# Ledger of designs, part 12: VHH binders against Transcription initiation factor IIB (tfb)

Target 1, 335 residues: Transcription initiation factor IIB (tfb), of Methanocaldococcus jannaschii (q58192)
Amino acid sequence: SVDYNEPIIIKENGEIKVVKIGELIDKIIENSENIRREGILEIAKCKGIEVIAFNSNYKFKFMPVSEVSRHPVSEMFEIVVEGNKKVRVTRSHSVFTIRDNEVVPIRVDELKVGDILVLAKELPNIEEDIEIDKKFSKILGYIIAEGYYDDKKIVLSYDYNEKEFINETIDYFKSLNSDITIYSKDLNIQIEVKNKKIINLLKKLRVKNKRIPSIIFKSPYEIKKSFIDGIFNGKDAKVFVSKELAEDVIFLLLQIKENATINKKSINDIEVYEVRRITNIYTNRKLEKLINSDFIFLKIKEINKVEPTSGYAYDLTVPNAENFVAGFGGFVLHN

## First folded at step 25 (VHH)

Design Y06 (from W04 with T58K)
Fold by ESMFold2, fold request of step 26:
Structure Y06 (fold): chain B 335 residues (1-335), chain A 123 residues (1-123)
Amino acid sequence: as target 1 above (335 residues)
Amino acid sequence: QVQLVESGGGMVQPGGSLRLSCAASGFTFDNYGMSWVRRAPGKGPEWVSAIDYSGGKKYYADSVKGRFTISRDNAKNTLYLQMNSLKPEDTALYYCARSGRSWGYGWYGMDVWGQGTQVTVSS
């Protein structure tokens, strides 16, 4: 079972989004008319939700969830692997390791620093035909990462040396007959854009939530890539104050066959997350099935006892797979 | 030594008011936008308000718009947040932060933060 705050990418009612597993499961249980109890477990049937799980070919797919569960806990273990990816799980929960070139479960209480864990190298890139273009997608990423908007205007700021992106932004909004005002001070530029159609679109996409909209998770590769380029402002790394947005970005990077390292820093007890993109992923394995798999194999750096977030631990059942992907960085978890 | 020091927090009843202050030192205050950020127990940071270098442009989160007023006195190197019509949901540790740009909004380049001042709204 996993901690309340662990991120999980799901498909629900045709929408793809990253949610906290505890929030999802608590809501399903609280709205269920028929809770089954097995010892300390509360179990509810689940319909209409898919998660990512691997199949016998070591490939990830969206697969249906049949049941969700929760149980009281007093302790959790935080497992940190190479690249500072992390997940909080119970001592009796199983994750995956590799033995004799086979991916097999291993209990958390059997893990040691230096052991190899299985994580996601890439996630399914399901692409739907969508009604946003590449240029808007890049600007949307920048708005979510850096921008402001209200009922009247969109506000974006730039350094003077970002001339290409500044020109792209101006050209795009001019092509839509927008009112554009540019302010400058020293080496800083601010662009204000008035366009009611675009502001209404941002409202429909719920951009003020500062999360990656579902339409991006379902978009073609080129749209996803352009959105990510907007988030990162053309750079290899980005510092996020929102952990939730950083988690969204990690899952989206996996969909475009990129990966990331995470560098957590504290500023006056505020945690910030530097996410650094990795585009050349290598496996140190010779067996063709492992080379062709959707897995990356990472060494455990730390195992730390931590307090549960909610007093409960959470799990879900994926029939015929017995696994799912969750956690900051894309861990493969048993059941 | 670059420093931001908040003050003015405390306990108030719902509907009450508080004024937060943030004293800045060690840098040219009127070259930078400034922000207020809050952190409620068990939650991540929430951006509250921002003001540009001159005090001319002000930005507010929807949750505080109409109730909070950001201001600055560049002669005194001080940032303010006037908080009216306070709600229990406003209970948080409030931080003053310097923007990486002159315009103040968003999270960009916020590498200078104060220690925070506690605001508690309860009956």
Scores: ipSAE 0.581, ipTM 0.834, lowest interface PAE 2.2, mean pLDDT 89
Fold by ESMFold2, last read:
Structure Y06 (fold): chain B 335 residues (1-335), chain A 123 residues (1-123)
Amino acid sequence: as target 1 above (335 residues)
Amino acid sequence: QVQLVESGGGMVQPGGSLRLSCAASGFTFDNYGMSWVRRAPGKGPEWVSAIDYSGGKKYYADSVKGRFTISRDNAKNTLYLQMNSLKPEDTALYYCARSGRSWGYGWYGMDVWGQGTQVTVSS
């Protein structure tokens, strides 16, 4: 079973989003009329939700969830692998390793530092016809990462030397007949944009939540790529104060066949997350099935006993697959 | 040597008021925008309010608009947050933070934070 705060990417009613597994499952159980109990497990049927799971070809797909469950727990184990990707799971839960060129489950209590785990190298890129363009998607990424908006205006700030992005921003909003005011102080630029139609679009996309909108997770590759470039301001790394946004970004990077390393830092007891993009992923495997798989194989750096986030641990059932992707960095978990 | 020190926290009943202060030292205060950020127990940081280098532009999270007022006294190198009509959900450790820019809003270059002052709103 998995800790409350572990991120999981889901498809629900045509929307793709990253949620905390505990929040999702608690809501389903609390709203269920027919809860089944097996010892300490509370189990509820689940319809209309898909998660990412691998098939016999070692490829990830969205697959339906039939049941969700939770049980009381007093301890968790945090597994940290190369790239500082991490997940919190129970002692008896299984993750996946590779043995004799086959991907097989292994219990958490059997793991040792240096063991190899299976994680996601890439995730399914579901592309739907979307009515947003590359220019807007880049600006949208920057607004979510660093921008302000209210009912009247959008506010974006830049260093003077970001002239290309500043000009792109101005040109885009001018092409939409926006009211633009530019402020300057030393080497700092602020752009204030008044455009009622764009502000209404930001409200529809729930940009105030500072999360990646579902439309981006469902967009064509070039739109996803432009959005990510906006988040990172054209750089290879960004420091996130929001763990949830960093988690969203990791899943989106996997959809565009990129990956990341994570560096957690503390500033006066505030945790921040530096995410560094990785575009070229090397696999040290010769078997064609593994080379062509959606998997990356990473060594365990740490196994730490930790306290659960809630009083419960969580799980879900994916019929026929018996696995799902979750955790900060895309771990493959057995169910 | 660059330092931010918050004060003015405490316990307050719902509907009450508090005024937070943040004393800045070791840098030219009026070259930078400033922010208040809060962290409730077990939760991540939440941006509350920001103010530009001059005090001319102010920004508020929707959750505090109309109740909180940010201000600064550049002659005293001090940032303030007047908190009125306090609610239990305002309970948090409140930090002041220096922006990486003169404009105040955004996380860019925000690497100077105070230690925080606790605000508890309970009946």
Scores: ipSAE 0.716, ipTM 0.894, lowest interface PAE 1.3, mean pLDDT 90
Fold by ESMFold2, last read:
Structure Y06 (fold): chain B 335 residues (1-335), chain A 123 residues (1-123)
Amino acid sequence: as target 1 above (335 residues)
Amino acid sequence: QVQLVESGGGMVQPGGSLRLSCAASGFTFDNYGMSWVRRAPGKGPEWVSAIDYSGGKKYYADSVKGRFTISRDNAKNTLYLQMNSLKPEDTALYYCARSGRSWGYGWYGMDVWGQGTQVTVSS
């Protein structure tokens, strides 16, 4: 089973979002009319939720969840793999490894440092037609990462040397007949934009939550890519103070066939996350099925005992597939 | 040595007021925007308020707008947060942080933080 705080990308009521698995499952159990108990397990039926799972061709797809469960725990194990990707799981839970060119489950209590784990190399890219263009998506990414807005204005700050992005921002908002004011101090630029229609769109997208909106997870590749470029401000790395936004970004990167390494830092007991994009991914496997799979194979760097977040561990059932993707970096977990 | 030191925290009843201070040293204070960030128990950091290098532009999270006032005294190298009408949900460790730019809002280049001052709102 999996810790409360572990991120999982889900599809629910046509929306795609990243949630904490414990928050999702607690809500389903608390709203369930009939809970089945098997010893210490609380089990509830689940409808209308899909998670990412791999099929017999080693390809990831959104697949329906039939049941969710939780049980009390007193300890968890944090598994850290190459690239500092991590997940917190119970000792009896199974993850996936590779044996004789086959992807197979293995229990956490059988793992050793140096063992190979299966993680996601890429995730399904569902592309709907949307009424949001490339230029706005880049600006939207920057607003979520660094921008401010209220009922009256949008505020974006830049270094003077970001001339291309500054001009793109100005040209975009001018094309919408916006009131634009530019301030400068030394080599720092601030752009204030007044446009009620855009502000109302930001409210509709709930941009104040500083999370990736569902419309982006469902957008065409070029829109996703432009949004990510906005978040990273054209750079290959960014420091996130929000762990949740960093987790969103990693799942979105997997949808555009990129990946990331993570460097966690502590500033006066505040954890921040440097995410560095990786655009070239390969497998060191010869079998065509593994070469063409959606998997990456990474070595375990650390296995650490940690405290559970909520006193419970969580799991879900994906019929026939019996796996799902979760965790910081896209771990494949057996269910 | 670049340093930020917060003070003024304490225990307060709901509806009460506190004024937080942040003393800055080791850098040219009026070249930088500043922020207050808080962290409640078991939660991640939450941006509270920001102010530009001059004190002319101020920004507030919706949760504190109308109740909190950010200000700065550039002659004294000090940032302030006046907190009025305090609520139990304002209970948190409050950090002073320096922006990477002259503008206050955003996380860019925010690598200088204080140690925080505890604010507790309860009966």
Scores: ipSAE 0.759, ipTM 0.903, lowest interface PAE 1.2, mean pLDDT 90
Fold by ESMFold2 at other seeds, fold request of step 26:
Order: C-alpha cells, then structure tokens, then sequence
Structure Y06 (fold): chain B 335 residues (1-335), chain A 123 residues (1-123)
C-alpha cells in the first residue's frame, strides 16, 4: 500500500491528470454505496478510472482499475533510488526488481540499499487532435510556471537578455490583435497583455491551479515538448516551489522520452525541488525484451522509516496486469 | 549580509486584523520586487501577494484579494502586509521573500527568504 500524497497519473472521463492517490481513493470510498471489508481493509469497486500499468511485453498502457482500497497504518518506508526519485510504501507492499532477466515483485521489507528497482523510462504518449499550437503551448508553459493573469490581463516578466523569448511573446500576441504594454526597469522587462479570448481560454484550462492541463497530457509530442520548453525557459533545469507541479512535469517528461534527476533543497524550512532534464538514457541489459522495454533499472540509495501522511495506506487493483505506476519519479508498484 | 526579518505575527480572533512587517538589509531594496508567501500546517507554500520595486504594481492571490493589502516603504527598507477580516484558514507561517526581478510576481530567483512570522486565527 502507498502513502496518501504519492502522485499517480490517471485517465478519468477522457481527461488525463496527476492526483494524490489518497485523495482519489478517499473520494471513491466516501461516495461508494457498498463497501466490502476484509479485516481492517476497506474496499470499493471502481469504474471509469484508468492508471498506467505494464503488460507482458514490458510496455506501459493505460489500464482499467477495478477496485480501490485503504487500511490504517502506523509506519511507512521511503525508498530513494538513483536520481533521488522516491516513493513511500508499506513494509509488506511489493515493488518490482529484476532477477534472471525477468521483472518480478519483491516485498519492501526484503529490500536493502544497493538493490535494483524497476521504474518507468517512458510513459504512453497519448496524442489526440487538439487546437493548441506550438507557440501558444510554449507561452502557456511559461504562464503556468511564472505568469500572472486575472480577468483583465496576462503579466509575464523577463530578464533583458531573454530577447528571443520576449520577441516571440510580443509577436504572438500582436498576431492576435492584443493590447500590449511593455515596462522596463534596469535589466528587467514586464509585458502586460489584454486579450479577453486568451484569458477565457486560460480559465477554461484552469491555469490558475498552476498544474499541467489535461489537454497537454493528451497533446502531440511537439506540443508537449514546446510546453516543457516554456516551463524550463529554455534551460535544462528549473527550481519548483510547488511539489505538485514538479510531479506533473516529471510525468510529462516521461511522455516525451526524457527523464530527470531531482535535487531537494531547503530554504528556511521551505522545501524546493530542482528538476534537471536528462535525454541520454543508458541500459546495461542485453536481452532484447529488456532493451526494448519501457523500464529503467535504478539502485536503491536509501530506505527510511517515515510517518504516514493520513494514517491510512492506499492501493489499486488493475486486473491481469497486477501493477501500476505512482510516486515521485514513476515507480512501478505491485497490486 | 543579505537578510529579511518578518515581524507582527500573533494570535487573533476571526474577523480581526494584523499588520506584518519585513525589514530588509544588505541589498538595494528598491531594485527588487517583493512577495509574501505562507505555509499552513501540513501544507506546502502558498503565494499570497507581490509588489513591484516602486510599490506601483500589486498582485494578490484570489484567496486574499480584497482583504489583504501589500505595501512598501523604500525609504525604510520595509515591506508590509495589512491583513483584515482574518479567517481560520489564514493561519500560517508568513514569509517575506525577495524576487529575482524588479516586478515581484513569480518564483524566478527567489533565493532570499525570511524566517517567517506566525499568524494564528482562532477563537
């Protein structure tokens, strides 16, 4: 079972989003007409939700969830692997390792530092027809990362030396007949844009939540890539104050066949997350099925006992697959 | 020695008011935008308000708009937050933070934070 705050990417009613597994499961159980109980375990049937799971070909797909469950718990274990990816799980929960060139489950209480775990290298790149172009997608990424908007205006700030991106922003909004005002102070630039059509689109996409919109998770590769470039402002690393946005970004990077390392820092007890993009992925495996898999194999760096977030641990049932992807960095978890 | 020091927190009843102050030192205060950020128990940081280098442009989170007023006195190197009509959900540790830019809003270059001042709103 898995901690309340662990991120999981889901498909629900045609929308793709990253949610906290505990929040999802608590909602389903609280709204269920008929809860099955097995000792301390509460179980509810689940309809209309898909999660990412691997199949017998070692490929990830969205697959239906049949049941959700929770149970009280007094301890959790935080597993940290190479790249500082992490997940909080119960001692009896199984994750995946590799033995004799097969991906097999292993219980958390059997793990030690140096053991190999299976994580996601790539996630399904679901592509639907959308009406968002590359230019808007890049600007949207920057708005979510650093922008302000209200009912009247969009506000974006830049360093003077970001001349190319400043010009791209101005040209894009001019092409839409926007009212644009540019302010400068020393080496800082601010652009204010008035365009009611674009502001209404931002409201429809719920951009105020500062999360990656579903339409981006469902977009073509080039749109996803452009959005990510906007988030990172053309750099290979970015510091996030929002853990939730950093988690969203990790899942989106996996969809575009990139990966990341995470560097957690504290500033006066505020935790921030530096996410660094990685495009050169190595495998030390010769079996063709493993080379062609959606898996990366990472060593455990730390195993730490921690307190549960909610007093409960959470789980999902994915029929036939018996696994799902969750956690900060895309861990594969056995159900 | 770049430093930000918050003060003015305390315990108040719902509907009450508080004024927070943030004293800045070790840098040219009126070259930078400033922000207030809060962290409620068990939650992550939430941006509250921002103000540009001159005090001319001000920004507010929807949750505080109409109730909180950000201001600055550049002659005294001090940032303020006037908090009116306080609610229990405003209970948090409130941080002063320096923007990496003159404009205030956004997380870019926010590497200078104060230690925070506690605001508690309860009966």
Amino acid sequence: as target 1 above (335 residues)
Amino acid sequence: QVQLVESGGGMVQPGGSLRLSCAASGFTFDNYGMSWVRRAPGKGPEWVSAIDYSGGKKYYADSVKGRFTISRDNAKNTLYLQMNSLKPEDTALYYCARSGRSWGYGWYGMDVWGQGTQVTVSS
Scores: ipSAE 0.714, ipTM 0.885, lowest interface PAE 1.5, mean pLDDT 90

